VHH binders against q9p7j3. Designs and how they scored, part 247

Target 1, 174 residues: q9p7j3
Amino acid sequence: MILPLFPETQVHVFVYENVSNCAAIHEQLISQNPIYDYAFLDAATILYKKQVYSAIIRALEDRRDEQMKTKTIHSEVILSLSPKTEISSAFRQFSMTKKSKNIVVVKIDSKLTEEEEFERLDKLVEGNRVEFSDEELQKLIDFKVLKKNYKLDPSTLENPLASILSSIALRGYS
Key: E = the ipSAE of ESMFold2; O = the ipSAE of OpenDDE; V2 = 0.75 times the mean of E and O plus 0.25 times the DockQ between their complexes.

## First folded at step 19 (VHH)

Design ib14 (framework vhh_6qgx_2; at its last look DockQ between E and O 0.88; V2 from the best seeds 0.80)
Fold by OpenDDE, look of step 19:
Structure ib14 (fold): chain B 174 residues (1-174), chain A 122 residues (1-122)
Amino acid sequence: as target 1 above (174 residues)
Amino acid sequence: QVQLVESGGGLVQAGGSLRLSCAASGFTFEDYTMAWFRRAPGKEREFVAAITWSDDSTFYTDSVKGRFTISRDHAKNTVSLQMNSLRPEDTAVYYCAAASYDMGTLTEYDYWGQGTRVTVSA
């Protein structure tokens, strides 16, 4: 897809459930296998599509403004999900782990169509692709983790999307 | 300042063994994933092995599996690479590297050693 404010940048987002090879994916990441050039998120930490899009937009804005805190656009996406400024904390909060079962995969600067990108990614991820939608994401979310990551309380839980988006947008402005 | 100093390289015959060592200083060693890379003549640098900071999980490139063993000594801030059954194709300069995080995206290694040369003769 193309984001309105970044028409030159193609972005793809995929959701996988019941992934059995997260540890193997981890191995490829530490070995710097370039075909694994994605942002791998733990789906247990993602509740809304707009949460992901907001993080992507934040990362793209950071890149545009030459204000990235991390080394790559994909790592910046992971950082951008977090209300915290600490990179290590953001990764611990939102990145895929060896124990992850469901993941959200983000590709920035894709040169391929969504279908073509899926065909490549599907060879790397051993799981079931599901629709990238709020409906599917809410089936995979761990609300305990979500509440912890964004410090949600009974008042903010009435509209968690607003709180999450505010946290993402205002990171570093507290 | 941060330092990674490799040692243990040298000349060895095919089938022989070497043990490389990397001494780390200037950063919180226990919070970093440690890795070995190598660069053979005329080739690009490639990943060899890594040991994670989180649980000391080890990973290897396919060509060295069963022959190489990576380990770390937390007390001495060192990482080692035991290389057995060496082959001529293992000839390279071996580099020690350290990364603060390694999940979610391709790992970016923050620190690198100067390398130690390993030569395996036929």
Scores: ipSAE 0.793, ipTM 0.909, lowest interface PAE 0.5, mean pLDDT 95
Fold by ESMFold2, look of step 19:
Structure ib14 (fold): chain B 174 residues (1-174), chain A 122 residues (1-122)
Amino acid sequence: as target 1 above (174 residues)
Amino acid sequence: QVQLVESGGGLVQAGGSLRLSCAASGFTFEDYTMAWFRRAPGKEREFVAAITWSDDSTFYTDSVKGRFTISRDHAKNTVSLQMNSLRPEDTAVYYCAAASYDMGTLTEYDYWGQGTRVTVSA
């Protein structure tokens, strides 16, 4: 997919459920294997497509404006999901862990079609791809984790979209 | 002031052993994943081993598995690399590195030492 305001930047987002090899992926990330150059998110932290796209847009805006806080666009996406500015906190809250069961995977600056990128990613992730949709994300979310990450009240938790998007858009301004 | 200071390098014959040490200061050591990288003559810096902040899990590049052991001493804020059965291809400058997060993306190592030279003679 191409985002309208960033026409030269190809972005792909994939969702996998029942992932069995998150620990193996972690090993590859630590050793800096470049084949794994993605943002790997824990799907338990992601409720909406707009949550992910807003973080991607914020990261791309910060790159365009030379305001990135992290070293890569993929790490900037993870930071951009967080309501807070602390990089390590954002990673602890939103990243895939060794114990994650479901993941959202983001590729920015892809030189490949969605199908080609999927073929590569499918060799790395042992799980079942599902559609990147609010319907599928809703099945994978952990509302306790969502509440904690965005400090949502129980009543807000039923329709938290505006609060979440505001947190992403306003990080660093308040 | 953040510092990583490596020591323990030297000249050794193939089949020998060396123990590298990295003294860390200026950050909360327990919150960082520590790693060793190396740069062989004419090559880019490459990953050797890491020990994670969260549970001290260890990882090794394939060429050193079974020969090298990474460990850390939380009380002394040091990371060590025990290097056994050394080979001429292990000849490199070895660097200590630290990262405050190690999941989600390719790990970004924020702090680096100046390196210690290891030379392994055939």
Scores: ipSAE 0.740, ipTM 0.865, lowest interface PAE 0.7, mean pLDDT 90
ESMFold2 (binder alone), look of step 19: mean pLDDT 82; pTM 0.837

Design ib15 (framework vhh_6qgx_2; at its last look DockQ between E and O 0.93; V2 from the best seeds 0.84)
Fold by OpenDDE, look of step 19:
Structure ib15 (fold): chain B 174 residues (1-174), chain A 122 residues (1-122)
Amino acid sequence: as target 1 above (174 residues)
Amino acid sequence: QVQLVESGGGLVQAGGSLRLSCAASGFTFSDYTMAWFRRAPGKEREFVAAITWSDDDTFYTDSVKGRFTISRDHAKNTVSLQMNSLRPEDTAVYYCAAASYDMGTLTEYDYWGQGTRVTVSA
């Protein structure tokens, strides 16, 4: 897809459930295998599409403004999900781990169509692709983790999206 | 200041063994994934092995599996690479590296050693 404010940047987002090879993916990331150049998120930490898009937009804005805190656009996406400024904290909060079962995969600056990108990614991820939608994300979310990551309380739980988006947008401004 | 100092390289015959060591200082060693890379003559630097900060999980490139073993000593802030059954194709300069995070994206190693040369003769 193309984001209106970034027409020159193609972005793809995929959701996988029941992933059995997160440890193997981890191995490839550690070994710096370039074909694994994505942002791998733990789906247990993602509730809304707009949460992911907001993080992507934040990362792209940071890149545009030469204000990235991390080295790559994908790592910046992970950082941008977090209300915290510490990079290590953001990764611990939102990145895929070897224990993850469901993941959200983000590709920035893709040169491929969504279908072509999926065909490549499908060879790397052993799981079931599901629709990238709020409905599907809500089935995968761990609310305990979500509440912890964004410090949600009974007042903000009435509209968690607003709270999450505010946290992302205002990171570093508190 | 941050330092990674490799040692243990040298000349060895095919089938022989070497043990490389990397001494780390200047950062919180326990919070970093440690790795070994190598650069053979005329080739790009490649990943060899890693040991994670979280659970001391170990990973190896396919060509060294069953022959090389990576380990770390938290008390001494060292990471080691035991290399057995060495082959001429293992000839390279071996580098120690450290990364503060290793999940979510391609791992970015923040610190690198100067390298130690390993030469395996036929």
Scores: ipSAE 0.885, ipTM 0.942, lowest interface PAE 0.4, mean pLDDT 95
Fold by ESMFold2, look of step 19:
Structure ib15 (fold): chain B 174 residues (1-174), chain A 122 residues (1-122)
Amino acid sequence: as target 1 above (174 residues)
Amino acid sequence: QVQLVESGGGLVQAGGSLRLSCAASGFTFSDYTMAWFRRAPGKEREFVAAITWSDDDTFYTDSVKGRFTISRDHAKNTVSLQMNSLRPEDTAVYYCAAASYDMGTLTEYDYWGQGTRVTVSA
């Protein structure tokens, strides 16, 4: 897909459940295998599509304005999910780890259609693709993690959707 | 300012051993994932080995598994690469590198040494 603010930039987002090879993916990331040039997020941290799109938009704005803090657009997406600016804490909070079970995968600057990109990615991830939708994301969220990442109290945890959407929208969503 | 300095390179006969060392100034190694890369003549820099900051897990490219060992001495703030059973194909300049995170995306090694030359004679 094309984001309205960035018409020359093709972005794809995929969701996988029951991923069995996050440790193997991590090994490929640490060795800098360029085939793995994606942002791999832990789905336990993502409640809505809007979280992901807000982070992508923020990363693209920072790239346009030469204000990126990280080396690549994909790592900038991970930083942009955090309410704080510290790079290491953003990665601890939102990245896929070798122990993750469900993931959200972002590709920015894709030269491929969604189906073509999926065909490549599906060879790398041992898991089951599900739709990138609020319905599917809600099945994969860990509410303890959500509470910690966004400091939700008991009243907001009962209706976290509106609070989380407001928090994401206010952080720079335009 | 973070600086990485490698040492221990040299000329060695095939089958021999070398131990490379990496010293840093400006940070404590326990806060970083440390790696060794190498660049053979006329080739691009390639990954050799890494040791993670959080749990000291180690990773090796296939061609060096069983022959090379990366290690970290937390008390001395050093990282080393023990290279055994060296082959002419291991001839390269070896670089120490550091990254402040190692998950979620291709690991970004923000700090690099100037390299130490290893030559393995047939």
Scores: ipSAE 0.735, ipTM 0.853, lowest interface PAE 0.6, mean pLDDT 87
ESMFold2 (binder alone), look of step 19: mean pLDDT 81; pTM 0.827

Design ib16 (framework vhh_6qgx_2; at its last look DockQ between E and O 0.91; V2 from the best seeds 0.82)
Fold by ESMFold2, look of step 19:
Structure ib16 (fold): chain B 174 residues (1-174), chain A 122 residues (1-122)
Amino acid sequence: as target 1 above (174 residues)
Amino acid sequence: QVQLVESGGGLVQAGGSLRLSCAASGFTFSDYTMAWFRRAPGKEREFVAAITWEDDSTFYTDSVKGRFTISRDHAKNTVSLQMNSLRPEDTAVYYCAAASYDMGTLTEYDYWGQGTRVTVSA
């Protein structure tokens, strides 16, 4: 996909359920295997497509404006999901861990079609691909985790999307 | 600021052993994933072993599994690499590295030591 604001930047987002090899993926990340150059998110932290797209847009805006806090665009996406500016806490809250069961995977600056990128990623992830949609994400979310990550009150639970998107857009302005 | 200093390199005959050590100052190891990398002449730097911040889990590149052991002493702020059954192919400069996070993306090792040379003779 091409985001209208960033016409030169191809982005792909994939969702996998029932992933059995998150520990093996973690090892490849630690060893810096370049084939694994993605952002791997824990799906338990993601409720909406717009949550992911807002983080991607924020990361791309910060790259454009030379305001990135992290070393790569993929790590900047993980930071951009957080309402706080602390890098290590954003990773602890939103990234895939060895214990994750379901994941959201983001590729930015792809030179491949979605199908081609999927073919590569499918060799790396042992799980079942599902559609990147609000319907599928709602099956995978952990609402207790979502409430903690974004400090959602009962009053905001009736429209959590607006509160979540505000947290992403306004990070650093409080 | 963070500083990593390696020691323990040298010459050894094939089949022998060496123990590399990396001492850290300016931070506490328990918050960092520590790793060893190596670079042979004319080659790119490659991953050797890591020990994770979360639970001291260890990982090794295939060519050293069963021969090398990474360990960490939290009280002394040191990480070690015990290298047994050394082969001429293990000849390289070995670097200690540290990362403040190791999940979600390719690990960025922000801190590196100067390297210690290991030469394994036939």
Scores: ipSAE 0.743, ipTM 0.869, lowest interface PAE 0.7, mean pLDDT 89
Fold by OpenDDE, look of step 19:
Structure ib16 (fold): chain B 174 residues (1-174), chain A 122 residues (1-122)
Amino acid sequence: as target 1 above (174 residues)
Amino acid sequence: QVQLVESGGGLVQAGGSLRLSCAASGFTFSDYTMAWFRRAPGKEREFVAAITWEDDSTFYTDSVKGRFTISRDHAKNTVSLQMNSLRPEDTAVYYCAAASYDMGTLTEYDYWGQGTRVTVSA
């Protein structure tokens, strides 16, 4: 897809459930295998599509403004999900781990169509692709983790999306 | 200041063994994934082996599986690469590297050694 404010940048987002090879994917990331050039998120930490899009937009804005805190745009996406400025904390909060079962995969600067990108990614991820939608994401979310990551309380839980988006947008402005 | 200093390289005949060592200083060693890379003549640098900070789990590039063993000594802040059954194609400069975070995206290693040369003769 194309984001309105970044028409030159193609972005794809995929969701996988029941992934059996997250540990293997992790090893490939450590080995710097270029075919694994994505942002791999733990789906247990993602509740809304807009949460992911907001992080992507934040990362793209950081890149545009030459204000990235991390080394790559995909790393910046992971950082941008977090209300915290500490990079290691953000990664521990939101990134895929070797123990993850469900993941959200983000590709920035894709040169391929969504279908073509899926065909490549599908060779790397051993799991079931599901629709990237709020309905599917809410089936995979761990609310305990979500509450912890964004410090949600009974008052903010009435509209968690607003709180999450505010946290993402205002990171570093507290 | 941060330092990674490799040692143990040299000339060895095919089928022989070498043990490389990397001495780390200037950072919290236990918080870093340690890895070995190598660059053969005329080739790009490639991953060889890693030992993770999380649980000291190890993994290897396919061509060295069963022959190489990576290990770390937390007390000495060292990472080692035991290389057995060496082949001419293992000839390269071997580099030690350290990464503070390694999840979610391609790992960007924060620190690199200067390398130690390994030459395997036929």
Scores: ipSAE 0.828, ipTM 0.923, lowest interface PAE 0.5, mean pLDDT 95
ESMFold2 (binder alone), look of step 19: mean pLDDT 83; pTM 0.844

Design ib17 (framework vhh_6qgx_2; at its last look DockQ between E and O 0.77; V2 from the best seeds 0.00; counts 0 for: pae O 2.8 > 2)
Fold by OpenDDE, look of step 19:
Structure ib17 (fold): chain B 174 residues (1-174), chain A 122 residues (1-122)
Amino acid sequence: as target 1 above (174 residues)
Amino acid sequence: QVQLVESGGGLVQAGGSLRLSCAASGFTFSEYTMAWFRRAPGKEREFVAAITYSDDSTFYTDSVKGRFTISRDHAKNTVSLQMNSLRPEDTAVYYCAAASYDMGTLTEYDYWGQGTRVTVSA
């Protein structure tokens, strides 16, 4: 996938449900295994495709402007999901943990086609791939976690997408 | 300033044991994942073991599982590596490392020690 604002950057997003080896994936991340160079998100925290895209765009903008707060573009994606400026908070809020069941995986600067990237990633993730869509994400979301992460209340729940996007866009400005 | 100082290395016969220690200072120890890496002669540096700051989970490279144990002492700001049943292939310089991130993406270690040499003779 190519984002209109960043035509030179190829991005792929994958969703996995019923992942049995999140702990093992976590171990590989700690071990600095380069083949695990992705952003691994807990799907329980993701409700919309646009939420993910917004975070990706924010991260890419930060990189473009040499304003990244984290060390890697994938870490910046995780940070960009959060309304908070603290990196540790963002990771606690949105990153995959060893206890995660469903995950969203983001690849930035891919040199492969979506299918090729999937084949590579499928060797790393033991779970079922599902479509990256609002419909599928809605099945995996934990609304309690979502409400907490973005401080959603009955008024903002009328249009949660707008609230989430605003939180992402305005991070550091409130 | 940040310091990671390894100790405990030396010469040991195959089947023997060593306990490495890393003394940390100059940063908030409780907020960092601590790890051990090693570099054998003619080889690239490789991950050995880690203990996370988030929940003190421990992880090991496959070749050392069941033989090595990583632990941390918050009171002393130290991380240790108990190495049992040592093999000649464990011969390497062992490095202590600290990382502020341990979730979501590849962990990038911010601080490194100078290393301590471990030699296992046949």
Scores: ipSAE 0.059, ipTM 0.549, lowest interface PAE 2.8, mean pLDDT 92
Fold by ESMFold2, look of step 19:
Order: structure tokens, then sequence, then C-alpha cells
Structure ib17 (fold): chain B 174 residues (1-174), chain A 122 residues (1-122)
């Protein structure tokens, strides 16, 4: 897809459930295999499509404005999910780990159609693709993790979207 | 300031062994993934081995698996690479590297040593 404010930037987001090879993907990341140049998120941390889109938009805005804190756009997406500015904390909170079971995968600056990118990614991820939708994400979320990551109290858990989006948009001001 | 200082390089005959060491300072050693990379003349740096901050799991590139062993000493803040059955193709400058995270994206190694040269003759 193309976001309206970034017409030259093609973005794809995929969701996989029941992933059996996160440990193998981790090995490829640590050895810097360029075929794995994506942002791999733990789906247990993602409740809404807008959560992911807001992080992507924030990362793209920071790239445009020369305000990125990380070295790549994919790492900046992971940072942008966090309400805090500390990079290693954001990665520990939101990234896929070798023990993750469900993942959200983001590709920014893709030169491929969605179908072509899926074909490439499907060779790398051993799991079942599901739709990138609020309905599917809500099946995969861990609300205990979500509450901790965004410091949600019981009064905000009924409609956490505004609090989450504010955290992403205002990172560095609070 | 962060410092990574490699040592233990030198000239060795094929089939021999060397042990490289990397002394780390200026960061919380237990929170970093440590790795070895190498650069042969005229080539790009390539991954050799890593040991993770989370549980000391080890990873190796295929060409060194079974011959090289990475380990670390948390008390001395040192990561080591034991290199056995060395071959002329292992000739390179070996670099110690550190990353504060190793998951989610291609690992970004933020700190690098100056390197130690290994030359394998035969």
Amino acid sequence: as target 1 above (174 residues)
Amino acid sequence: QVQLVESGGGLVQAGGSLRLSCAASGFTFSEYTMAWFRRAPGKEREFVAAITYSDDSTFYTDSVKGRFTISRDHAKNTVSLQMNSLRPEDTAVYYCAAASYDMGTLTEYDYWGQGTRVTVSA
C-alpha cells in the first residue's frame, strides 16, 4: 500500500499465526542476512491496525525530518511503537523473539507488489498468514502485555486506542 | 566511552589453533549481544559468530561451525573465539562487535573494535 502523505513509499504489512521458526529467523537477523530486512513484531503486542500504521507514519515523518534515532526505517518503526525513547527497551517490548508464536511483519520502501512481497516472505516464515485486520489482531493480542507496554489502567482498557495513538504521536514530549 | 579491544591474532600454520579475546568496557556487558566478524582482503566484513545477551545462545556461520567456539566471561567482560583446525581461507582481520538488541530487525552492531589480524599459512 501507499500512505497518502508518503506517495513514493510502498508499505506492506503481513500477519502470521502459529509461526514455528522464529528462532531460525532470529539467527538470520543476528547474522545480518539482507533477505530478512523487515520489521518483525510480536503480535501479542499489537491490538489495532491503526497502532501499526501510526508507528509507520511516525517513523516516516522522523525520516523525512532527519529526526530518526535508529539506523534503519524498519528499526525506527519498532521504536515508534513505544511511548519511550529508549531504543533497546522498545525492541525488548515489541519485537518478535525466538519464542514468539504470532508475528506482524512490516516492509517499508518495497519495490514489489503485495503479492510479490508475500511470495518472498512466505519462503522465510513458517506459519499461517491471516488478514491484517483488527478482527485478526484482537485474536492474537495479549492484553496483559498491552497494558504494561502502554501503562493502561482499568479506565482506559475499554477504549485504549486513543491512549495508544497519543503515546506513539507524542513520544519524546512527555 | 565504549571500548572493544581485540587480541590474540597472529601467524599460524594451517591446522593450528588460535584463541581471540575481546575486552569490553564502557557499557553494561550483560545487556549486549557480542559477535565476531571478519574481513578478508578485498572483501566485505562477514559474520562469524555471536553470543546473545538473553541466554548466551551461540550462532555460527556455516564455514566455521564445528571449528570455532564463541564464549564469554561476565566477570572479566571478555568475549572469546576459540579457532581450531584453521585454514588459509580463515585469514582475515577479526572484529569484535556489540549490539544492545538482536531481534526484530537486522541486528545493528553499534560498537566495533579495531580488529586483530589472523594469518593462516600453508
Scores: ipSAE 0.774, ipTM 0.881, lowest interface PAE 0.6, mean pLDDT 90
ESMFold2 (binder alone), look of step 19: mean pLDDT 84; pTM 0.859

Design ib18 (framework vhh_6qgx_2; at its last look DockQ between E and O 0.93; V2 from the best seeds 0.83)
Fold by ESMFold2, look of step 19:
Structure ib18 (fold): chain B 174 residues (1-174), chain A 122 residues (1-122)
Amino acid sequence: as target 1 above (174 residues)
Amino acid sequence: QVQLVESGGGLVQAGGSLRLSCAASGFTFSEYTMAWFRRAPGKEREFVAAITWSDDSTFYADSVKGRFTISRDHAKNTVSLQMNSLRPEDTAVYYCAAASWDMGTLTEYDYWGQGTRVTVSA
């Protein structure tokens, strides 16, 4: 898909449940295998499609404005999910780990159709693809993790979207 | 500020062993994922082995599995690569590298040593 604000940038987002090979993917990331050039997120940290799109948009805006803090657009997406500016904390909180069970995978600057990118990614991820939708994300979220990552109090847990999006949009300006 | 210094390279005959060492100044290895890469003449740099900051998990390129062992000495702030059963194809300059995170995307190794040459003769 193409985001209206960034018409020349093709983005794909995939969701996998019951992933059995996160440790193998982690090894490929450490060895810098370029076939694995995606952002791999732990689905336990993602409740909304808008959460992911807001992080992508923030990362693309920072790239456009030459304000990126990380070296690649995919690493910038992971940073952009965080309410804080500390890079390693963002990765600890939102990244897929070797113990993750469900993941969200983001590809930015894709030259492939969604179906073609899926065919490539499906060779790398051993799990079941599900729809990228709020309905499916809700099944995979860990609300204790979400609350911790965004420091949500009881009053914001009823409507966490606004608090989460504000954290993403205002990171670095407060 | 940050400096990585490799040592232990040299000339060895096929079947022999070498131990490479990497010493750090300006940061503590326990906060970084440490790796060895190598570059043979006319080739691109390739991954050899890594040890993670979070739990000391180790990873190896297929070409060196069973022959090379990476380890870390937290007290000395060093990382070592024990290289056994060396082959002529292991001839390369070996680089120590460090990354402050290794999850979620391709790992970015921001700090590199100058390299130590390993030559394996037939």
Scores: ipSAE 0.721, ipTM 0.864, lowest interface PAE 0.8, mean pLDDT 89
Fold by OpenDDE, look of step 19:
Structure ib18 (fold): chain B 174 residues (1-174), chain A 122 residues (1-122)
Amino acid sequence: as target 1 above (174 residues)
Amino acid sequence: QVQLVESGGGLVQAGGSLRLSCAASGFTFSEYTMAWFRRAPGKEREFVAAITWSDDSTFYADSVKGRFTISRDHAKNTVSLQMNSLRPEDTAVYYCAAASWDMGTLTEYDYWGQGTRVTVSA
């Protein structure tokens, strides 16, 4: 996928359910295996496609403006999901853990087609690929976690997307 | 200031054992994943073992599984690497490293030691 404001940057997003090897993926991340150069998100924290896209765009903007707070574009994506400015907090809120069952995987600066990227990633993730859609994400979300991460209340729950996007966009401005 | 100081390296015969130690200071040790890396002559630095801050889970490179054991002492702010059944191919400079976060993306280690040399003779 190509984002309109970043035509030179190819982005791919994948969703996996019933992932059995998150611990093994963790091991590869710790060992700095370059094959695992993705952003691994806990799907329990993601409700909308636009939530993910908003974070990606924010990260890309930060990179463009040389204002990244983290060292890599993928870590910046994770940070950008959070309304908090603390990097550790953002990771605790949104990153995959060894306890995760469903994950969203983001690849920035891909040189491959979506299908080619999937073929590579499919060798790394032991789970079932599902469509990256609001419908599928809604099946995987933990609303308790979502409410906590974005401090949603009954008034904002009427339009949670607007609240989430505002939180992402206004991070560091409150 | 942050310091990671490795010790315990030396010369050992194949089949022998060594215990490396890394003394950490200048940061909150309990909040960091600790790891060992090594760099053999003419090769790139490679991951050896890690122990997480969250629950002391341990991870090993395939080449050292069953032979090496990583552990940490929170009271002393030290991380150790017990190396058994050493082989000539284990010859390298061993480095201690620390990372504040290890999930979601490739781990970035913020702090590194100067290294300790391990030489395994045939």
Scores: ipSAE 0.883, ipTM 0.942, lowest interface PAE 0.4, mean pLDDT 95
ESMFold2 (binder alone), look of step 19: mean pLDDT 83; pTM 0.840

